# Designs tried in a protein design chat: VH-VL binders against RNA-binding protein 26 (RBM26). Part 7

Target 1, 75 residues: RNA-binding protein 26 (RBM26), of Homo sapiens (Human) (q5t8p6r532to606)
Amino acid sequence: TKLELRKVPPELNNISKLNEHFSRFGTLVNLQVAYNGDPEGALIQFATYEEAKKAISSTEAVLNNRFIKVYWHRE

## First folded at step 15 (VH-VL)

Design y2 (from x1 with heavy chain G31N F101Y)
Fold by ESMFold2, fold request of step 22:
Structure y2 (fold): chain C 75 residues (1-75), chain A 122 residues (1-122), chain B 107 residues (1-107)
Amino acid sequence: as target 1 above (75 residues)
Amino acid sequence: QVQLQESGAGLVKPSETLSLTCGVAGGSFSNYYWSWIRQPPGKGLEWIGEIYHSGSTNYNPSLKSRVTISVDTSKSQFSLKLSSVTAADTAVYYCARSPFYSYTDTGWFDYWGQGTLVTVSS
Amino acid sequence: DIQMTQSPSILSASVGDRVTITCRASQSIDSWLAWYQQKPGKAPTLVIYKASSLESGVPSRFSGTESGTEFTLTISSLQPDDFATYYCQQYDRYPLTFGQGTKLEIK
């Protein structure tokens, strides 16, 4: 259910902006910017696995920046 | 197979606008970034900018004030306009395709046009 | 901007030689690097992406490796078709940037 973002430009690593993009795929239950002390990192948690899967499978760049990486968050 | 072909005037006068079109044949236009890249004679490669099929653009900051990239999906074409050119803009101009397969599989250029030389001279 | 510094500028070698070309990034780019081959008067063609993955149809004598911010293209046994200029390109972040090139010439 959790996705980890990397390489988010710090000036764009914003709860409102990330919520705008990711809420299109489902219900967000948690959203953390600057995750784990990384100013370019974020954590996105959806209510369900299917919503998270839809988000990571998208062909829409996050914040018009295709180099923002989206990974499954491990354990 | 996908084919890209640049077209446009090969000679442009200083202070005028360089205008090129890239025709895309043989593949899907969607889910790819379409880029312009240039190479001055005998020199290396410079990324100019890109456009997605949605019309979203990203430009090299070094050129951003002078660059416009546009897309016409109905004609399978995208274009470059570079304003206020000088002799420093003389180069071979390439159009190129960059896939967006996933958030971790994007950013390289898998198909390139043949390139077209544009000379800025008065 | 990420600067890509490529060396050597010119490399002279013979058919059958093993050669290496290096590319150094000015900051960490993980594995987000590609290598291109360009023959005179022609467009670049993709050789390697993601630092070490060979593009379809590229001969297995080409390989890519990385260590920190240093990336290496290796050709294990040069063929006549391999004499060209080689460029690295980072795609970690905008703007996309290329190395200055390495011209691989017949000795």
Scores: ipSAE 0.807, ipTM 0.935, lowest interface PAE 0.7, mean pLDDT 93
Fold by OpenDDE, look of step 19:
Structure y2 (fold): chain C 75 residues (1-75), chain A 122 residues (1-122), chain B 107 residues (1-107)
Amino acid sequence: as target 1 above (75 residues)
Amino acid sequence: QVQLQESGAGLVKPSETLSLTCGVAGGSFSNYYWSWIRQPPGKGLEWIGEIYHSGSTNYNPSLKSRVTISVDTSKSQFSLKLSSVTAADTAVYYCARSPFYSYTDTGWFDYWGQGTLVTVSS
Amino acid sequence: DIQMTQSPSILSASVGDRVTITCRASQSIDSWLAWYQQKPGKAPTLVIYKASSLESGVPSRFSGTESGTEFTLTISSLQPDDFATYYCQQYDRYPLTFGQGTKLEIK
């Protein structure tokens, strides 16, 4: 249910913008910016796997930046 | 086989607006970013900006204040407007395609138009 | 912006030669690097993407490697059709940027 973002420009890496983008895919239960000490990293947690899958399968770039990478988070 | 073709006036006066259109044929318009790239005579390549089929745009900061890229998906076309041109904007202008799908690798240009020379001169 | 520095600017070689063109990024770009070939009066054509992936239809004599921020394009045995100008391009982040080019000319 967790997605990890990388290469998020600092000016875009904030709760408001990320919440606005990812809330369209489902319920966010957790959202962390600057994840793991990376100022360009973020962690997005959805309520369900299906919601997370929908997000990572989207054909729209995160925050209109196609170079923001989205990965399944490894616990 | 996908084909891109630039069209527009090849001569523009200083301070006026350069206007070009790129027509796409033989392939899907969706799932790609569409870019404008220019090359001054005898020089290298400069990325101008891009547009997604949904209308989202990104511009090179060096040109952002003067650039507008638009798309008409019904016609499989996208356009470039560059305002307040000077001699420095004289270049061959290319439109190009960049694959994009589900956050996979993206950012290279697999197909290009033949390019069109735009000369800025009084 | 990420600067891409190509070397050499001009390379003279003969048919059959093995040649290497280098591109160095000003910062890490992982493997997000493409190479293009451009002939006079023509648009660039994609040769390599993701640093080492050969574009479909491109001869196998072309190859790409990466090491840190340094990338190379190698032609194992030059053919007459290979004389052109080559450009590298990073797509790690905006704005997309190109190297200044390497003109590969016949000796």
Scores: ipSAE 0.887, ipTM 0.961, lowest interface PAE 0.5, mean pLDDT 96
Fold by OpenDDE, fold request of step 22:
Structure y2 (fold): chain C 75 residues (1-75), chain A 122 residues (1-122), chain B 107 residues (1-107)
Amino acid sequence: as target 1 above (75 residues)
Amino acid sequence: QVQLQESGAGLVKPSETLSLTCGVAGGSFSNYYWSWIRQPPGKGLEWIGEIYHSGSTNYNPSLKSRVTISVDTSKSQFSLKLSSVTAADTAVYYCARSPFYSYTDTGWFDYWGQGTLVTVSS
Amino acid sequence: DIQMTQSPSILSASVGDRVTITCRASQSIDSWLAWYQQKPGKAPTLVIYKASSLESGVPSRFSGTESGTEFTLTISSLQPDDFATYYCQQYDRYPLTFGQGTKLEIK
C-alpha cells in the first residue's frame, strides 16, 4: 500500500501538492515528504493495495513531472 | 511506423512569432510526450518544451516566457509558437516523440521529424 | 540545469577502428541517458537509451556504459555508415539537456 517517490523537485515536495495529486486514487493514510532524509523523496501510503496500484499505474505524470519516479516501497 | 512532419513558415521577421505545426501519422498521441527541439546551424540541440496528449506542458526555462505549445489530438497535431524572435532563434526545428511507458521509463526521443529550417531575418 | 559535457568535440578515425565518446553529467542522473546519431541534413536518430539499452534496429557494434556521472558510447568496429555527429542527452529532470556533440569524421 506504500509508494515511494524520488526526484521530486523540492518546490513540489510538500503535503498539499502530493495530497492533491494522490488523493484522486484513494484514501491516503500516511504522507511523508523529504522521506528518508532525501529532500526529493516522499512516502505515500494508501488505505488499500488496489488504490496504491491504481496510483502507480496511472498514465499521468505526478504533478505534471514525468521524471518524478514512483516505486513500490520496500520495507 | 509513426511519422512526424514539421510545417510552417521558414522565414520570420524579428519581433514576430514563429509558428510551427507537427503532424503525426501512423500512431497515437496517447501515452507519449511530444516535444520541440531546435538546432541552430552548425550547433547543438536545445530542448524547447513538451506537451502531453492531455494538454499538460513543460518548457525550457530559457524559453518559457516566449514559448507556447499546444495539441490538437483530433488532427493528430501539436504546435509551437515562439514569440519575439531574434536572429538567435534561427534554427532547424524538430518535433519529436518521447515514450511515457511508466514513471521509471521515459525521457528519450525515439522518433523525430525531418526538421524544418526557420530563418529569422528582416 | 544539468550540464552534459561531451568529449571529444571532434574525433577522427578509420573504418574498423574502435572508438569511444564520453559524456559527463554535472550531477547524478542515474541511468537516464540517451545517445543519438545525426548525419548532415538529417534529424537525430536514437542509438542508446537508459545508458546501455540498444535501440531496436541499431547495430550491435554500438554499446553504452555508465560509471557514476560518466557515460560512454562505443563503436567496436567503425563502419562507413557510422561517421556522423553523436549527442548524449540526459532525462533525469527538466529541462532536458544535450551534450554539445561529437563529430566522428573519417581520418
Scores: ipSAE 0.898, ipTM 0.963, lowest interface PAE 0.5, mean pLDDT 96
Fold by OpenDDE, look of step 17:
Structure y2 (fold): chain C 75 residues (1-75), chain A 122 residues (1-122), chain B 107 residues (1-107)
Amino acid sequence: as target 1 above (75 residues)
Amino acid sequence: QVQLQESGAGLVKPSETLSLTCGVAGGSFSNYYWSWIRQPPGKGLEWIGEIYHSGSTNYNPSLKSRVTISVDTSKSQFSLKLSSVTAADTAVYYCARSPFYSYTDTGWFDYWGQGTLVTVSS
Amino acid sequence: DIQMTQSPSILSASVGDRVTITCRASQSIDSWLAWYQQKPGKAPTLVIYKASSLESGVPSRFSGTESGTEFTLTISSLQPDDFATYYCQQYDRYPLTFGQGTKLEIK
């Protein structure tokens, strides 16, 4: 249910913008910016696996930036 | 095979607006970013901006204030408008395709139009 | 912006030669680097993407390598059809930027 973002421009790496983008895929239960000390990193957790899967399978770029990378988070 | 073709006036007066259209044939318009790239005579390449089929755009900050890129998916076309042109905007203008699907690798240009010369002159 | 610096700007070589063109990024771009070939009066054509992946249809004599922020395009044995201007391009982030180009000409 967790997705990890990389290469998020710092100006886009904030709770408001990330919420706006990812809420369309489902319910966010956790959102962390500057994840792991990376100013371009973020962690997004959805309520369900299906929601997370929808997000990572989207054909739309995150925050209109096609260079933002999205990965399944590994604990 | 996909083909891109630029069209528009090749001569524009200073302070006017450059207007070009790129027609796409032989392939899907979806799952690609569509870019405009220009090359002044005898010089290198400059990325102008891009548009996704959904209408989302990104522009080179150096030109952002003067650039507008639009798309007409029904016609498989996208267009470029560059306002307030000067002699510095004289260049061959290319349209190009960049693959994009989900969050896979993207950013290179696999197909280009033949380019069209636009000269800014009084 | 990420600056891409190519060297040399002009390279004179003969058919059969091994030639190498270098591109250096002003910051890390991982492997997000493409190479293009452009002949006079023609549009650029993709040669390599992801630093070392050869585009379909491109001869195997072309290859790409990376080391840190330095990237190279190598032609193992230059053919007459290879004389052109080559450009590198980063796609790590916006704005997309190109090197200034390397003109490969006949010696």
Scores: ipSAE 0.883, ipTM 0.961, lowest interface PAE 0.5, mean pLDDT 96
Fold by OpenDDE, fold request of step 22:
Structure y2 (fold): chain C 75 residues (1-75), chain A 122 residues (1-122), chain B 107 residues (1-107)
Amino acid sequence: as target 1 above (75 residues)
Amino acid sequence: QVQLQESGAGLVKPSETLSLTCGVAGGSFSNYYWSWIRQPPGKGLEWIGEIYHSGSTNYNPSLKSRVTISVDTSKSQFSLKLSSVTAADTAVYYCARSPFYSYTDTGWFDYWGQGTLVTVSS
Amino acid sequence: DIQMTQSPSILSASVGDRVTITCRASQSIDSWLAWYQQKPGKAPTLVIYKASSLESGVPSRFSGTESGTEFTLTISSLQPDDFATYYCQQYDRYPLTFGQGTKLEIK
């Protein structure tokens, strides 16, 4: 249910923008910026696996930046 | 296979607007980013900007204030407008395709138009 | 912006030679690097993407390597068709940027 973002530009890496973008795919239960010491990183957690899958499978770039990388988060 | 073709006026006067169109044939317009790239005579390559099939754009900050890229998906074509041109804008202008297969599989240009020379002169 | 610095700017070689072109990024770009070949009066054509992946149809004598922020394009045995200008390009982030080019000419 967790996605990890990388290469998020500082001006885009805030809770408001990320929440606006990812809330379209489902219910967010957790959202962290600068995740794991990476200022360009973020953690997005959805309520369900299906919602997270929908987000990572999107054909639209995150915040209109196709170089923002989206990965499945591994514990 | 996919083919790209640039078209537009090859001569533009200083302070006027450069206008080009790229026609895409033989492939899907969706799920790709469509870019304009230019090359001044005897020099290297400069990325101008891009547009997604949905209409979202990104521009090179060095040209952002003067550049407008638009798309017409019904015609499988996209266009470039560059305002307030000077001699420094004289170049061969290329349109190119960039795959967007996934978040970790995008950013290079796999197909290019043949390019069209645009000369800025009085 | 990320700067891509190629070396050498001009390279003179003979058919059959092994040649290497280098591209250095001003910061980490991971493996998001492509190489293009451009012949006079023609558009660039893709040779390598993701630092070392050979584009379909490109001869196997072309190869790409990466080490940190340094990338290389190698032609194991030059053929007459290989004389051209080569460019590297990063796609780690906006704006997309190219190296200044390396002209590979016949000695």
Scores: ipSAE 0.898, ipTM 0.963, lowest interface PAE 0.5, mean pLDDT 96
Fold by ESMFold2, fold request of step 22:
Structure y2 (fold): chain C 75 residues (1-75), chain A 122 residues (1-122), chain B 107 residues (1-107)
Amino acid sequence: as target 1 above (75 residues)
Amino acid sequence: QVQLQESGAGLVKPSETLSLTCGVAGGSFSNYYWSWIRQPPGKGLEWIGEIYHSGSTNYNPSLKSRVTISVDTSKSQFSLKLSSVTAADTAVYYCARSPFYSYTDTGWFDYWGQGTLVTVSS
Amino acid sequence: DIQMTQSPSILSASVGDRVTITCRASQSIDSWLAWYQQKPGKAPTLVIYKASSLESGVPSRFSGTESGTEFTLTISSLQPDDFATYYCQQYDRYPLTFGQGTKLEIK
């Protein structure tokens, strides 16, 4: 259910900006910016797997930056 | 097999606007970034900017104030306008395709146009 | 901006030689690097993407490796068709940037 973002420009790595993109795919139950001390990292958690799957399978760049990477989070 | 072809005036006067069109044949226009890249004679390559089928653009900060890239999806074309040109803008201009297969598979240029020389001269 | 520095600027070699071309990024770009071949009067063509993945139709004598911020393109046995200028390109972040090129020419 968790997606990990990398390479988010620090000036865009905030809750408001990330919610702007990811809430379109479902209900966000957790959103952590600067994840693991990485100013370019974030963690996004959806309520369901299907919502997370829609988000990672999207063909829409995050915040108009196609180099923002989206991975499944590994616990 | 996709093919890209640049077209437009090959000679542009200083202070005027350079205008080019890239025609895209064969393949989908969606899910690709469409880019302009230039190469001054005998020099290396400079990325100018890109556009997605949605109309979203990203430009090289060094040129951002002078660049406009547009799409016409009904004609499978995208275009470049570069304003206020000088001799430094003389280059071969390429259009190129960059896939967006996934958030981790994007950014290289898999197809390029033939290139067109644009000379800025009085 | 990420600067990509290629070396050497010119590489002279003979058919059959094993050659390497180096590209150094000014900061970490992970594996987000491509290599292009350009012959005079023609557009660049993709050789390698993701640092080490060969593009479809590229001969297996081409390979790419990475170590830290240093990337190498290797041609294991140089053929006449391989004499060209080679460019690296990073796609880790905007703006997309290219190395200045390495001209591979006949000794």
Scores: ipSAE 0.799, ipTM 0.932, lowest interface PAE 0.7, mean pLDDT 93

Design y2 (from x1 with heavy chain G31N F101Y)
Fold by ESMFold2, look of step 19:
Structure y2 (fold): chain C 75 residues (1-75), chain A 122 residues (1-122), chain B 107 residues (1-107)
Amino acid sequence: as target 1 above (75 residues)
Amino acid sequence: QVQLQESGAGLVKPSETLSLTCGVAGGSFSNYYWSWIRQPPGKGLEWIGEIYHSGSTNYNPSLKSRVTISVDTSKSQFSLKLSSVTAADTAVYYCARSPFYSYTDTGWFDYWGQGTLVTVSS
Amino acid sequence: DIQMTQSPSILSASVGDRVTITCRASQSIDSWLAWYQQKPGKAPTLVIYKASSLESGVPSRFSGTESGTEFTLTISSLQPDDFATYYCQQYDRYPLTFGQGTKLEIK
């Protein structure tokens, strides 16, 4: 149910901005900015797999930046 | 088979606005970024900016104050306006398509127009 | 901005040669790199994307590799149609930037 973001511009890597984008896909149960000490990284956890799947399958760029990468979080 | 074609005036006076249109045929207009890229004669390539079918834009910071890119999805066209031109803006201007297949598969240019030379001269 | 530096600027070679063109990024760009071929008076055409993926319709004598911030385009047996200028392009982040080009010309 977890998605990992990479390449988020540090000035946009905050809870408010990421919540604005990702809450449209479902209920967020965890949101960590600067994930694992990476100022460009984030972790997004949805309540369900289907919500996470909607988010990663979107054709909408995160924060109007198509180079922000979204991956399934492994482990 | 997707085809892109630039059109517009080939001669522009200094301080005026360069205006080009790119027509897109033979494919989906949606889910692609549409870019303008230029090449001064005998020189390399410079990315100007891009637009998504939604109207969202991103511009090269070096040109941002002078550039506007717009889209007309009903005509499958997008356009470039570059204001306050000088001789340094003389170049071949290309329109190009960049797919957005997924968050990890985007950013290259798979189709280009033939290019059009725009000369800035009195 | 990420600077892309190509070498050599001009490469002179003969038909049948194995040719390598190098592109170095000023910082890590992972695999987010493309290669283009451009002939005089024509638009660039895509050769390689994602550092090593061959575009459909491009001859298999073209290949791409990466190591750290260094990227290479290799033509295994140069053909007459391959004499052109080659550009690399990063798409790791805005603004999108190109290398200055490598002109591959007949010896």
Scores: ipSAE 0.811, ipTM 0.936, lowest interface PAE 0.7, mean pLDDT 93
Fold by OpenDDE, look of step 20:
Structure y2 (fold): chain C 75 residues (1-75), chain A 122 residues (1-122), chain B 107 residues (1-107)
Amino acid sequence: as target 1 above (75 residues)
Amino acid sequence: QVQLQESGAGLVKPSETLSLTCGVAGGSFSNYYWSWIRQPPGKGLEWIGEIYHSGSTNYNPSLKSRVTISVDTSKSQFSLKLSSVTAADTAVYYCARSPFYSYTDTGWFDYWGQGTLVTVSS
Amino acid sequence: DIQMTQSPSILSASVGDRVTITCRASQSIDSWLAWYQQKPGKAPTLVIYKASSLESGVPSRFSGTESGTEFTLTISSLQPDDFATYYCQQYDRYPLTFGQGTKLEIK
């Protein structure tokens, strides 16, 4: 249910912008910016696996930036 | 198989607006970013900006204030407008395609138009 | 912006030669690097993407390698059709940027 973002420009790596983008895919239960000490990193947690899968399968770039990388988070 | 073709006026006066259109044939707009790239005579390449089929755009900060890129999916074409041109904007202008689907690898240009020379002169 | 420093600017070689062109990024770009070939009066054509992936239809004598922020394009045995200008391009982040080019000419 968790997605990890990388290469998020710092000016875009905030709760408001990430919430706005990812809320369209489902319910966010957790959102962390500057994840793991990376100012370009973020952690997005959805309520369900299906919601997370929908997000990572989207044909729209995150925050209109096609170079933001989205990965399944590894515990 | 896919073909890109630039069109528009090849001569523009200083301070006016450069206007070009790229027609796409033999393919679809979906799953691709569409870019404009220019090359001054005898010089290298400069990325101008891009547009997604949904209309989302990104521009080179060096040109952002003067650039507008638009898309018309019904006509399978996208356009470039560059305002307040000077001699420095004289270049061959290319339109190009970049594959994009999901959050996978993207950013190279697999197909290019033949390019069109735009000369800025009084 | 990420600067791509390409070298050499001009390379003179003969048919059959092994040649290498280098491109260095000003910061890490992982493997997000493409190479293009451009002949006079023509548009660039894609040769390699993701640093080492050969584009469909490109001869196998072309290859790409990466080490840190340094990337190379190698032609194992030059053919007459290979004399052209080559450009590297990073696509790690906006804005997309190109190297200044390497003109590969006949010695």
Scores: ipSAE 0.881, ipTM 0.960, lowest interface PAE 0.5, mean pLDDT 96

Design y3 (from q4 with light chain D50K)
Fold by OpenDDE, look of step 15:
Structure y3 (fold): chain C 75 residues (1-75), chain A 122 residues (1-122), chain B 107 residues (1-107)
Amino acid sequence: as target 1 above (75 residues)
Amino acid sequence: QVQLQESGAGLVKPSETLSLTCGVAGGSFSGYYWSWIRQPPGKGLEWIGEIYHSGSTNYNPSLKSRVTISVDTSKSQFSLKLSSVTAADTAVYYCARSPFFDYTDTGWFDYWGQGTLVTVSS
Amino acid sequence: DIQMTQSPSILSASVGDRVTITCRASQSIDSWLAWYQQKPGKAPTLVIYKASSLESGVPSRFSGTESGTEFTLTISSLQPDDFATYYCQQYDRYPLTFGQGTKLEIK
């Protein structure tokens, strides 16, 4: 249910913008910016796997930046 | 096979607006980023900006204030407008396609138009 | 912006030669690097993407490698059709940027 973002420009890496983008896919349970000490990193957690899958399968770039990488989070 | 073709006036006066259109044929317009790239005579390549089929744009900061890229999906076309041109804007202008497969692999240009020379002169 | 420093600017070689062109990024770009070939009066054509992936239809004599921020394009045995100008391009982030180019000319 967790997606990890990388290469998020600092000006875009904030709760408001990320929440706005990812809320369209489902209910966000947790959202962390600067994840794992990376100022360009973020962690997005959805309530369900299906919601997370919808997000990562979207054909639109995150915050209109196609170079923001989205991965399944691995613990 | 996908084909891109630039069209527009090849001569523009200083301070006027450069206007080009790129027509796409032989492939899907959706699912790709469409870019404008220019090359001054005898020089290298400069990325101008891009547009997604949905209309979202990104511009090179060096040109952002003067650039507008638009799309007409019904015609499989996208356009470039560059305002307040000077001699420095004289270049061959290319349109190009960028695949966008997913959130992890995109950014190169796999198909290019033949390019069109735009000369800025009084 | 990420600067791509390409070298050499001009490379003279003969048919059959093994040649290498280098591109260095001003910062890490992971593997997000493409190479293009451009002949006079023509548009660039994609040769390699993702640092080492050969574009469909491109001869196998072309190859790409990466090491840190250094990238290379190698032609194992030059053919007459290979003499052209080559450009590297990063797509790690906006704005997309190109190297200055390397003109590969016949010796």
Scores: ipSAE 0.880, ipTM 0.960, lowest interface PAE 0.5, mean pLDDT 96
Fold by ESMFold2, look of step 19:
Structure y3 (fold): chain C 75 residues (1-75), chain A 122 residues (1-122), chain B 107 residues (1-107)
Amino acid sequence: as target 1 above (75 residues)
Amino acid sequence: QVQLQESGAGLVKPSETLSLTCGVAGGSFSGYYWSWIRQPPGKGLEWIGEIYHSGSTNYNPSLKSRVTISVDTSKSQFSLKLSSVTAADTAVYYCARSPFFDYTDTGWFDYWGQGTLVTVSS
Amino acid sequence: DIQMTQSPSILSASVGDRVTITCRASQSIDSWLAWYQQKPGKAPTLVIYKASSLESGVPSRFSGTESGTEFTLTISSLQPDDFATYYCQQYDRYPLTFGQGTKLEIK
């Protein structure tokens, strides 16, 4: 259910912007910017796997930047 | 399969606007970024900018004050306008396609147009 | 901006030679690197994407490798059709940037 973002430009790595993109795919239960001390990282957690799957399968660029990477988060 | 073709005036006067259109045939317009890339004679390649089928654009910061890229999905076309041109803008201009398969599979150019030379001359 | 520096600028070789062309990124770009071939008067064509993935229809004598910020295009046995200019391109971040090119000439 957790997605990890990488390469988010630090000046755009904020809760409001990321919530705007990801909330269209489902209910967000956790959203952390500058994740784990990385100013380019973020963590996105959906309520369900299907919502996370829709988000990572999307062809809509995050913050109009297609080079922002979205991965399944690994513990 | 997919074919891209540049068209537009090959001679532009200094200070005027360079205007090109890329026609796209033989493939889906959706799911791809559409780019303009130029190559001055005898020199390397410079990415100008891109547009998605939604109309969203990204431009090279070195050119962004002078560049407009637009799309007409009903005609399977996208276009470039480069304002206030100088001799330094003389180049072969290419249109190119870049897939957006997913967030980790995007950014290369898999199809290119044949290119069109635009000369900026008094 | 990420600078892509290619070497050599010109490479002279004979049919049958194994040749390598290098491209160095000014900072980490992971594997987000493509190689293109351009013949005189023609548009570039994709050879390699994702640093090492061979584009469909490209001969298997072409290969790509990476080590840190250095990327290598290798042609294992040069054919007459391979004489061209080669460009690397990073797609890690905006703006997209190309190396300055390597012209592969017949010796």
Scores: ipSAE 0.731, ipTM 0.916, lowest interface PAE 0.9, mean pLDDT 93

